VH-VL binders against Polycystin-1-like protein 3 (PKD1L3). Designs and how they scored, part 13

Target 1, 163 residues: Polycystin-1-like protein 3 (PKD1L3), of Homo sapiens (Human) (q7z443r523to685)
Amino acid sequence: TSLNMSTHQLTITVNVTSLEKSLIVSIDPDSPLLMTLYLGFQYQPNCTHFHLNITLPKDKVWQKDEEYTWVLNPEHLQHGIGTYYITAVLSERQEGAQQTPSLVSVITAVTQCYYWEIHNQTWSSAGCQVGPQSTILRTQCLCNHLTFFASDFFVVPRTVNVE

## First folded at step 7 (VH-VL)

Design b12 (framework fv_roledumab)
Fold by ESMFold2-Fast, scan of step 7:
Structure b12 (fold): chain C 163 residues (1-163), chain A 119 residues (1-119), chain B 107 residues (1-107)
Amino acid sequence: as target 1 above (163 residues)
Amino acid sequence: QVQLVESGGGVVQPGRSLRLSCTASGFTFSSYAMHWVRQAPAKGLEWVATISYDGSNKYYADSVKGRFTFSRDNSQDTLYLQLNSLRPEDTAVYYCAKESYWGYYFDYWGQGTMVTVSS
Amino acid sequence: AIRMTQSPSSFSASTGDRVTITCRASQGISSYVAWYQQKSGKAPKFLIYLASYLQSGVPSRFSGSGSGTDFTLTINSLQSEDFATYYCQQYNSYPLTFGQGTRVEIT
């Protein structure tokens, strides 16, 4: 989904039905945009009322697609299952100068780390957590044991509204 | 002082319809998701439906999906649950419940309204 | 769906007793469990969230513990107003599910 950021704000709606997987929010602007994302549970967040926030693009990333990706693990979704709202607000650090309007693509996905558990002959996520360098295309797995991994990911359709 | 008051319950025959209402006061109604939870006579609690703060998202238990419709009027601080194609197994006290600020559990409940479906 | 099973289904107790109610989830739900008290003819009353956090105004004799699949509600010194049915509820995933309830009756 592509949205116009010329209004300095957009809202993303995410329906979380399980806390067994991590949520990945990816924003792909057609030109660099400094922005802050605010997370709210069951309400539309803003800069004075929010649960969590992040400033994008991220610093010190390994791949370019990490710059505008926010990884929310189950522990970050402390309100549980339900509808989460994300408000993206353009930063004022851009000196207020006029610029070419940008289109922004927004993709949300869920992912989890899986490994083959030899003892039980099944796939398991035990002892693993999705890492902050994950993207919609690549899952970083942080595990407390040695094993071989297979990542799982789903791209789910979301309603995104900039009005 | 949070209050939730349900109404609209009654005795109906199978296949008929009822509309339940719940009027809220004492909190910012338009900021919270709301729920309906039911309890059959001498049975436990069963979650029925959830509606988001703005009404844009709704979730239903499999047992009522396609028959029940949840809606809200934020200007009147009121919830509605339309019960269609009622069955004897829908007989229960229906509670409206407020979602907690912190998660998908219910910090305040109404007194409930009784729905009896009998032939 | 995640099945929540409470144990016991009912029992008799006396004022002053320490009461323990258990709740077991059919799969891991981290700490996403709430507990409710329901007195005869009344609506449920919220007691505990996130397995162990007590709601403001709930007496300190109530406590919760557990994570993963096994959860416990404890009443350290039962009072006359505590005779009721208690329910656990998971909110880890849809659909939201409750335990079948544990009835605490006076002797």
Scores: ipSAE 0.000, ipTM 0.513, lowest interface PAE 14.6, mean pLDDT 81

Design b13 (framework fv_roledumab)
Fold by ESMFold2-Fast, scan of step 7:
Structure b13 (fold): chain C 163 residues (1-163), chain A 119 residues (1-119), chain B 107 residues (1-107)
Amino acid sequence: as target 1 above (163 residues)
Amino acid sequence: QVQLVESGGGVVQPGRSLRLSCTASGFTFSSYAMHWVRQAPAKGLEWVATISYDGSNKYYADSVKGRFTFSRDNSQDTLYLQLNSLRPEDTAVYYCAKDSWGFYYFDYWGQGTMVTVSS
Amino acid sequence: AIRMTQSPSSFSASTGDRVTITCRASQGISSYVAWYQQKSGKAPKFLIYLASYLQSGVPSRFSGSGSGTDFTLTINSLQSEDFATYYCQQYNSYPLTFGQGTRVEIT
């Protein structure tokens, strides 16, 4: 997906059909781009009218693919199920340093943390939430318990009870 | 039982090159980011470079950026660190270290391989 | 880069002593601190992650605490095998940085 530099923005549409999983929005620009993402429910957001926002690339990341990834947990999707719009707006500070148009790839995915619950012999997400260091390639799980997880998850225990 | 074994160290003159290798076993190598950390004689630990699980992302310390190249071969469970334009200040024991599931602390370390750059 | 400063740089203690090593970050790093033990001539050994969580197999006499900028490693009852240099490491952001190390000598 190419960004229209005459408007300095890109619109992403996401259909949320369930609130049991977290939404991951990944933007992969062909060169570094400072941008702000705005989230709206059933309307196209802008810098003066939005529900949530984030500035990308993110600060203090441990690998490059985290820089342009926005994790939206069910608590962030407060209007429930339905169509959400994301508007990406380029920062004016980059206007002189960028080529027009800029090519940007956008990937959206859903994810959830699962662990094996020994007593019920099933996978469960109870006591876990998807963390902000998640990407489309790996899910950070923040859990209030210690247990065994599938290999594509990484877990930071929030509370350890040794009984 | 996680095991990391480094090799390729040696004594070289300034300006020359070395290629370090690290062979991994005891874990699913292709699922983890990997790191190189060095330690100069009688000094502390210094992070050198990080490579993502698939090799698509790499980070380097400013002191080695442009001179060192990190790579991996997931089919052989092996890491490589190409050291170019070596300087006396690069003299150190080089450790490969396993990432902790994307958190970038080092849960397992190799025994290290010594690189000495002398004139 | 985030500077990690350890104190003291070295000290001597007797077997059975309670030992405290501090680590200070030049800026807030939440709880993203790991601790390592390095014995003479050997590779570092991982002890603690996320400031206070012990790696499996590490003796319970070791504990970590702290958040923000100030972190502490405590050895509750020092043993002869604890003679080593200890390092803190932040993993809040790149570049990854270590403290300069604290050498513990057991009398």
Scores: ipSAE 0.000, ipTM 0.493, lowest interface PAE 14.0, mean pLDDT 80

Design b14 (framework fv_roledumab)
Fold by ESMFold2-Fast, scan of step 7:
Structure b14 (fold): chain C 163 residues (1-163), chain A 120 residues (1-120), chain B 107 residues (1-107)
Amino acid sequence: as target 1 above (163 residues)
Amino acid sequence: QVQLVESGGGVVQPGRSLRLSCTASGFTFSSYAMHWVRQAPAKGLEWVATISYDGSNKYYADSVKGRFTFSRDNSQDTLYLQLNSLRPEDTAVYYCAKDSYEWGYYFDYWGQGTMVTVSS
Amino acid sequence: AIRMTQSPSSFSASTGDRVTITCRASQGISSYVAWYQQKSGKAPKFLIYLASYLQSGVPSRFSGSGSGTDFTLTINSLQSEDFATYYCQQYNSYPLTFGQGTRVEIT
């Protein structure tokens, strides 16, 4: 969905139906745009009332699509299933230089790391978490065991065997 | 722009404890894994521990597992390393290091380090 | 654990020299190698990632190559500020491991 960020603010609504998966929020502005995102549960957040925040674009990334991507794991969605609101606020530093309102595209997706567990003949996410380098196009999996993955997105394994 | 500042080092007797801190600025601390790397006098670099961006996953070198515990406080942009049961071979400069976002698990920024000396 | 062995441990060089440092992994690590520069009394500085990609701001006289088990760091024309100890690091798997370091000293 393409939205016009002319009011210096943008609100995104996400219905979280499961805490087994991570939420990926991707914002694609038509030109570089400094912003801060605020997360609220069952309320519209602002700069003085929020659960979590992040400043975009991220300062260092492996892939360009990471610059405006926020990864929210189940532990970040600590209020449980329900409606989460994200408010994006433009940095005041850009207001004097910006002459044309920015058009932004917003994509939200969910992802999780899965591997086939031979002992139980089932797919499992145990011992893995979705990493901060994840995007809507690829899932970074940080695992504490050696495994083969299945995912809707590209997997970057960071496997370590701590046993 | 990125700055990491370690503190808490000192001289301590074998078997004692120290708590190291690392204060981060200039980047979104809560979005990156963080690391501790140490260097004994006139020796090379040794990875000590990794903590995920949210603190849910922690990995330790075998030489320190069970004795060292690290944690992070994303609200204060601070990383902590608790050193317990210190041994003379733990004597080193301890560096706080930021995880790279490009290909992961190499260290794009380092603090200046804090010296831990374990001597009787 | 993957052992990283650097060669040589130290050597003397003059400004203008072409310098090569070798790093060998005890098992295949694809291209998951980073290189660092450390000057006396200072923290390490990041130079190269994924065996051959140069960090922004690092002079183009530095280059890296290799894949699998054998990796090389090259300084094409050594400058006075390049006298330092250089470390390779693998990030293919835990535990993360460094080479023992190569000290480049002025002649």
Scores: ipSAE 0.000, ipTM 0.466, lowest interface PAE 17.3, mean pLDDT 80

Design b15 (framework fv_roledumab)
Fold by ESMFold2-Fast, scan of step 7:
Structure b15 (fold): chain C 163 residues (1-163), chain A 120 residues (1-120), chain B 107 residues (1-107)
Amino acid sequence: as target 1 above (163 residues)
Amino acid sequence: QVQLVESGGGVVQPGRSLRLSCTASGFTFSSYAMHWVRQAPAKGLEWVATISYDGSNKYYADSVKGRFTFSRDNSQDTLYLQLNSLRPEDTAVYYCAKDSWSYGYYFDYWGQGTMVTVSS
Amino acid sequence: AIRMTQSPSSFSASTGDRVTITCRASQGISSYVAWYQQKSGKAPKFLIYLASYLQSGVPSRFSGSGSGTDFTLTINSLQSEDFATYYCQQYNSYPLTFGQGTRVEIT
């Protein structure tokens, strides 16, 4: 789904049903688009009222799809299970991208890192965090122990509104 | 235990070249991104360059781009930083540092550093 | 580039004190902050990643917090080995940038 984001704010609504996995928010504009994303729990955030924010695109990344990806670990979702709102606000200064309406698509997904826990004979996520280089195509696992690991990936339904 | 040992520092005149090396041990060198970070006398830390686990991707600070070249030899567990067209403002202790991942983000282990002095 | 500003630049403290160091980013960086300790004449030592997670082996008296643009490193009961310069570093995007450092000195 592509949305016209020229002079409007974009609001992404995600219902979080588990705090065992990290949320990945991927925004794919059809041309470069400087924006700040704000996170709110049970309310629509803005630049003066929010829990967490990030400025996108991330510059000089290793893979291009990292540029517009925000990774929200369980620790970022500190208000628990429920409805989270993300408001994307366009910067007043654009690198020529805002002169033509930009089409934006949004994907939300969840992922987690697992390793084989020999003592319990099961897969565990203990001691691992999903890293900021994660994208909808690849999960970065940052672990505080030396083990082999795997990850999962699941697309999460979302609602997107333009204001 | 993780160990990083830098070498190749010295005193050189402006415009000259120097080659720094860093020998790694105690971890699977070929799996991790590596970095060079420098610190001028009595100043703070400044990131210089990052190289991915396989050497296929590199980032450089704007101040050194076009003058410094980062490379790695995974068969010898060694990093190289070629310093060309050196300037007085390049005077610093140069540290090699290990990332926690295959591409660069932060510095979980550091070498002891090697001093590069550029003066006339 | 994302500018990281630390405060204070330096201060004096005694063993047993609770020490707080602040770091501000010039733009939103979520929680992508690491903290380092550097003792005089030595290489930096890694302390914290993702704003609040301690590296294995780092004493529990160290803690980090913060999100977005404002981050804090706290040492809740300063020990003699903690007198050092502390640096924050963002890894939200390249170029990677450090704060200017905060020097914790013996009273």
Scores: ipSAE 0.023, ipTM 0.673, lowest interface PAE 7.1, mean pLDDT 84

Design b16 (framework fv_roledumab)
Fold by ESMFold2-Fast, scan of step 7:
Structure b16 (fold): chain C 163 residues (1-163), chain A 120 residues (1-120), chain B 107 residues (1-107)
Amino acid sequence: as target 1 above (163 residues)
Amino acid sequence: QVQLVESGGGVVQPGRSLRLSCTASGFTFSSYAMHWVRQAPAKGLEWVATISYDGSNKYYADSVKGRFTFSRDNSQDTLYLQLNSLRPEDTAVYYCAKDSWGLGYYFDYWGQGTMVTVSS
Amino acid sequence: AIRMTQSPSSFSASTGDRVTITCRASQGISSYVAWYQQKSGKAPKFLIYLASYLQSGVPSRFSGSGSGTDFTLTINSLQSEDFATYYCQQYNSYPLTFGQGTRVEIT
């Protein structure tokens, strides 16, 4: 769904129910939009109080769909399962000078790398991590061992609550 | 199906210029980095240049830096390589190649190539 | 720049032979190696990525192995269409570099 960023910020609410998978946050503005995202657990973060942040669009991406994508692995979700808040704050320095209301689409997804483990006859994620070049449509898998299949075919999009 | 078609090669004297083109189809061209790779007669493959999906970032091999200019027109699904100050050692077949992203920078699809001959 | 050295530079083989080509990087590149096949007068064809993963549509007689600095491409039962030059390529860092190629010639 599309959201209006005319107030210079928006809040995304994400319910994390498992720490076995990585969270992918994708922002798709209708025009280029410089912003900073702040992550908080059980509270709405701001520029002076947050756990993690990222500036978007990302610099030096190779594929377009990476520009506004933030990958949060289990080690980034340090407070466990529960409600995480992401505050997106527009930069005062926007390209194109004249500031007009922007529409943005926000999608969150959960992903994990799996491979078929012959010995145990099951799918396993052991020895693999979701890489930073992942998007809602594709998962980068970084593995420290030989794998037969190193991708997750189950990307679960989740709706976000808007302030 | 992915297709890349190069054009613009030819025979030219040292010091002159050529403009190579590569027209892409069968994938979302504006979302992928693209590459030029060349091969001199009876020699191996040499990476020449990489351009990001939007053209804002470019890498060049040291042997061509300052002489070659890489650009793209996403509205026409076309790559361009401007070859300036050509030297006999630039004689090669020039291939455009599609970046294979997700697991690294390798070339999953190649064009058929266009021949550039710099006469000495 | 990371130097990629292939061995041997060329060799003669017969249909049905098992062929092994080696590629050595001048520094550690984890598993960031791709392999290509090039037939005379044709563009290169992508075979393998991440050292050991076969591109869809590539025959199962092709396999890759290795990590760190030493990598191999194996063709376990050479067919007539496999006579070609093979190249390894590292994509650990820029500049991207290829091995010098190994030509597999018919005996």
Scores: ipSAE 0.000, ipTM 0.490, lowest interface PAE 15.3, mean pLDDT 80

Design b17 (framework fv_roledumab)
Fold by ESMFold2-Fast, scan of step 7:
Structure b17 (fold): chain C 163 residues (1-163), chain A 120 residues (1-120), chain B 107 residues (1-107)
Amino acid sequence: as target 1 above (163 residues)
Amino acid sequence: QVQLVESGGGVVQPGRSLRLSCTASGFTFSSYAMHWVRQAPAKGLEWVATISYDGSNKYYADSVKGRFTFSRDNSQDTLYLQLNSLRPEDTAVYYCAKDSWEFGYYFDYWGQGTMVTVSS
Amino acid sequence: AIRMTQSPSSFSASTGDRVTITCRASQGISSYVAWYQQKSGKAPKFLIYLASYLQSGVPSRFSGSGSGTDFTLTINSLQSEDFATYYCQQYNSYPLTFGQGTRVEIT
């Protein structure tokens, strides 16, 4: 899904049904586009009222797709399960005076890192975190133990409104 | 399928310069950090430098900082390592290596290497 | 910088032997260790990541273990193609550092 975001505010609505997984938010513009994302729980956030924010593109990344990816681990989803709103606001301080039309793709997904626990014969996520280098293409798993690891990845339903 | 091919090595006198190149194929080059690792004759492996996917971040081993310059051309799928003020201690096979980025910074594919000899 | 020390530096072994190579970090590095195999005149080959995870295509006779500061690479039943030098590498922090290498020679 591509959207023209040059003069519009973008709102992403995600229903979080579990706090066992990390939420991945990817906003992939066709050209560099400075924006700030605001997170709200059960309300549409703005620059004066929000729980958490991030400025994109991220500085100093090692993987290309990291620069427009926001990784929200369970500790960032502090209000529990329910509807989260993300408002993306374009910075008025864009590169250059004349901006070519920019299209953005928005993807939301959930992911988690697992390891096989032989004693209980089950998968566990204990001791692993989804890392900040994660993108919609790959989950970075940061684990503090040596057991066998795997990850899952699900594109989650979202609603996107352009204002 | 993933291939890395180094070139540009040679024999030079101390204080001179060389430019090493590494051409990549079989993966999306512009999406990965890349590394140079060297190995002196009959010695072990030594990390030399790391460059981010777009070239905006660069890290160098203390032994080469200020003398070596790492760069990349994503349109040509090519890495460059400019070796300035070469010393006898820089004599080594220089390997181009691809970052894995899963769980950190280790090297999942390596080139064949190119030999740099600094001798008077 | 984190110093990686391998033990032994070299040893002789025979086909069918179980061989173990040890790697010790000068400070805690959790499980952030990779292992490489290098045959004479060739580039290193990636074997293991995160201390114990085998890269696809690496024979199951290879295994890794350890956490914190002490790590081991084990070859359960040495084959003729396994005579090589093995290196550990930490990637817990920059600068990235390798062990000095362990050469496995035919008896």
Scores: ipSAE 0.073, ipTM 0.625, lowest interface PAE 5.5, mean pLDDT 84

Design b18 (framework fv_roledumab)
Fold by ESMFold2-Fast, scan of step 7:
Structure b18 (fold): chain C 163 residues (1-163), chain A 120 residues (1-120), chain B 107 residues (1-107)
Amino acid sequence: as target 1 above (163 residues)
Amino acid sequence: QVQLVESGGGVVQPGRSLRLSCTASGFTFSSYAMHWVRQAPAKGLEWVATISYDGSNKYYADSVKGRFTFSRDNSQDTLYLQLNSLRPEDTAVYYCAKESYGWGYYFDYWGQGTMVTVSS
Amino acid sequence: AIRMTQSPSSFSASTGDRVTITCRASQGISSYVAWYQQKSGKAPKFLIYLASYLQSGVPSRFSGSGSGTDFTLTINSLQSEDFATYYCQQYNSYPLTFGQGTRVEIT
């Protein structure tokens, strides 16, 4: 999972086999790195040709480990199942050679929100979305109903108006 | 070497306030979420509050929400916990605890604790 | 909130004994369990994360296992420095919760 970013970019390939789950892309640099990630479907994206992008580190997180995590829900994977490419590009570069090259760990995972649905006595994902504070170790679930949870969930209830 | 040092505990009457501090050293303080965990005499551990790495997000245990306020000063590597409207059941040793970066909400380092006694 | 229940609440043991402490979650928490050791008058010390991974510097006589709702901490061949209270903690979801503790006493 460790890649060298001593040049200005790296490429990650992800095979998406289902649109039932969200994709988590986690980058853990050995030192802070300002970067932009570009997503492409069946092509190598760059700064002028991509269908989604994100600048990392993120600025609105609960914990530091969320800063370099990109959550891609099924609605973000607009071209369906297949091979997606992610190009990470460093925003800054040093004029001189670095004493040590930049190393990053890259992990991709899939996750989904599941809750116990009492009236049906079964597990369901209905009414929930995987939230942007999710990481490879914890899943944030944003739900529009009161819920009983299991597995690796981190739940932030929405503000619910009473009918 | 990671060090967390708590201070500010004491003995107060119910309804009064205290401010606890925790000074951190030996790690990049501004990169980690931080926590307060308390322990009543002869009782177990109870999570109290979490603050994000930059102080923009906070989460509190229901028992203290609205009474306690968590804050941090990344320029001084210091955490603060403002305890208002103290009750006898808030009597406990309060620990400052560091989250483990990138691997979840468990506490890899703890301070020595500071004692808060609320007596009538 | 996820309740963490430890058993037994207290345990009398002798040096050389094999000690097993159990921790049960009120709902599934995958492997998101940490274990801590607390000696009288001291702050807790981190032992284990992700149910079974031993922190560097912790003696190999300590081990953890389990997933879902049932977890165990085992100490093989108990040493004199192991007499302490042990806590499990879930970090599957907020609020973060601890077990009530298991006190290991020397006989």
Scores: ipSAE 0.005, ipTM 0.496, lowest interface PAE 15.2, mean pLDDT 79

Design b19 (framework fv_roledumab)
Fold by ESMFold2-Fast, scan of step 7:
Structure b19 (fold): chain C 163 residues (1-163), chain A 120 residues (1-120), chain B 107 residues (1-107)
Amino acid sequence: as target 1 above (163 residues)
Amino acid sequence: QVQLVESGGGVVQPGRSLRLSCTASGFTFSSYAMHWVRQAPAKGLEWVATISYDGSNKYYADSVKGRFTFSRDNSQDTLYLQLNSLRPEDTAVYYCAKDLWSYGYAFDIWGQGTMVTVSS
Amino acid sequence: AIRMTQSPSSFSASTGDRVTITCRASQGISSYVAWYQQKSGKAPKFLIYLASYLQSGVPSRFSGSGSGTDFTLTINSLQSEDFATYYCQQYNSYPLTFGQGTRVEIT
């Protein structure tokens, strides 16, 4: 979905129905925007009342599409299943540009790392966690073992950068 | 037995060069990102550089960009760090370190370190 | 760059004490924090990843917690082998950065 950030803030609502997967929040602004995201459970957070926050774009990233992506693992969703709110607040310092109302696309997805467990002949996520370089297009798996694994992938509306 | 062994350190004058090596054993070297971390005498840890599992991507600390070059030879299970235009502030013990996962950026195995001293 | 600030910078403790070291990031880093132990003259030893997961072989008296910007390393019932310098490290984004270290000294 495409939303207007004309009031210098934007609220995203996410209904978490399972803590078995990680939540991926992707923001795609039509021009570079320095912002901070705040997470709240069952309330709309702000800069003085929140559970977690992140500043976007992320500094030095592996791939371009990571810059505006926030990965929230089950341990970050500490209040369990239910409605979470994310408030995005524009920074007063926009790298030499005046604050101009911008359109942003917001995409949320869930993902998990799975690998084939040889002993039980089944898929398992044990010993793996979704990593911070994950995006809606690809899942980074941080595993304490070396095995072949599969993860859930999501179709994206825009072409990914190939560099 | 997973092991990393550094070599190539020494005493050198400002402006000179050194080449550090790190030999890996006991794991599939070509599957992991690798790192260099340094520690100046009586100071804390400072990340220097990261190289991807295949050598195609490299990241450097701003303090060493343009002077240090990180490379790897997966056929020999060896890392190299070329130190050029050395400055007194580069004096430190240099550790090579193995990434815990393919792209985890946590350092689960460390070498013993090799000392680089830059003085006149 | 994300600045990691540890507190305290140093402190004295006795065997059997419960000790806590805190680490604060200058911006949100989710749970992407590792902790290391370094004894004098030795290479660092990996203790904790993803803020709270113990590396295999690390004694259970060590634990980590935290998310976002505030993180804590706890040693329950300090042993003689635990007198060392401890470092936190963020791996949410490049450049990778460490805290300045916390020295745990014997009383």
Scores: ipSAE 0.000, ipTM 0.490, lowest interface PAE 16.2, mean pLDDT 80

Design b20 (framework fv_roledumab)
Fold by ESMFold2-Fast, scan of step 7:
Structure b20 (fold): chain C 163 residues (1-163), chain A 120 residues (1-120), chain B 107 residues (1-107)
Amino acid sequence: as target 1 above (163 residues)
Amino acid sequence: QVQLVESGGGVVQPGRSLRLSCTASGFTFSSYAMHWVRQAPAKGLEWVATISYDGSNKYYADSVKGRFTFSRDNSQDTLYLQLNSLRPEDTAVYYCAKDTWDLGYYFDYWGQGTMVTVSS
Amino acid sequence: AIRMTQSPSSFSASTGDRVTITCRASQGISSYVAWYQQKSGKAPKFLIYLASYLQSGVPSRFSGSGSGTDFTLTINSLQSEDFATYYCQQYNSYPLTFGQGTRVEIT
């Protein structure tokens, strides 16, 4: 869906139904836009009352599509299953320099790292976590296994996009 | 209006050096990443280098890495591209291009280009 | 590096024609594609960003579409000033790469 940022603020509602997976929040502005996202559980957050925040675009990214992606792992969703609210607020910017987009697209998805565990003939997430370079199109997996020590790789998951 | 004006091109023999300049006007130069893109005669566009708004981050195409050096002077609104150890395959029109942000990666304004010819 | 392949390399058209240029990425790049127009002897001109968003001042006859790996640029009623070479560019990751260009020539 696309949302209008004309009020310098917008709120996104996310229904979290599982704590086994990481939540991916992707903001796609039609031109570069400096913003801060605030996370609240069962309430609309703002700059003075929130659980977590992030400033976008992210710096020091490996790929462009990471710039406006927020990865929220189960440890970040401390209040459990339920409705989370995300408030996006336009940050300070240089006057007359940056363009303000008219529309912002928001996509949410869930993802998890899996590997095939030969001993038990099953998929397992044990010893793996979703990395901060993940996006809605690919999952960064950071794994440390008994017979396969620390490894980074991107896995394109079959995920469900949730709005 | 946004303007980018390149200079410093010319004809040189292989192994020699040139210094290209690009003077910017009409926007807050110090807020934007800048790029160099080249185009060989009758060929397509090839990205050469990127420099962040403050000059702290620089990226180069593999074909020029170690030979070309990108720099900027925000007090003079000027870019510089030092071309060393030039090869015949470096023959091209070199364009200075403005990013849409600090590392937005696409180019909303381009200079007129300056021709670099490397021949013996 | 992400390879961008345009199709066709060139073609002939007449004013009033609807023309479509295709660009294919060697891997998924979401919507991180820009399009440029270059007239003979001139610098490229920016047309489209984020696959489908038209730059201010670009005529509405130009449009872009696509996501993932397949992208198209369409000119719905070709004008005399539209005879040019068109380039797509991905900006998903470094190194930044362009398609080889599609030359639109007068018939």
Scores: ipSAE 0.000, ipTM 0.488, lowest interface PAE 17.5, mean pLDDT 79

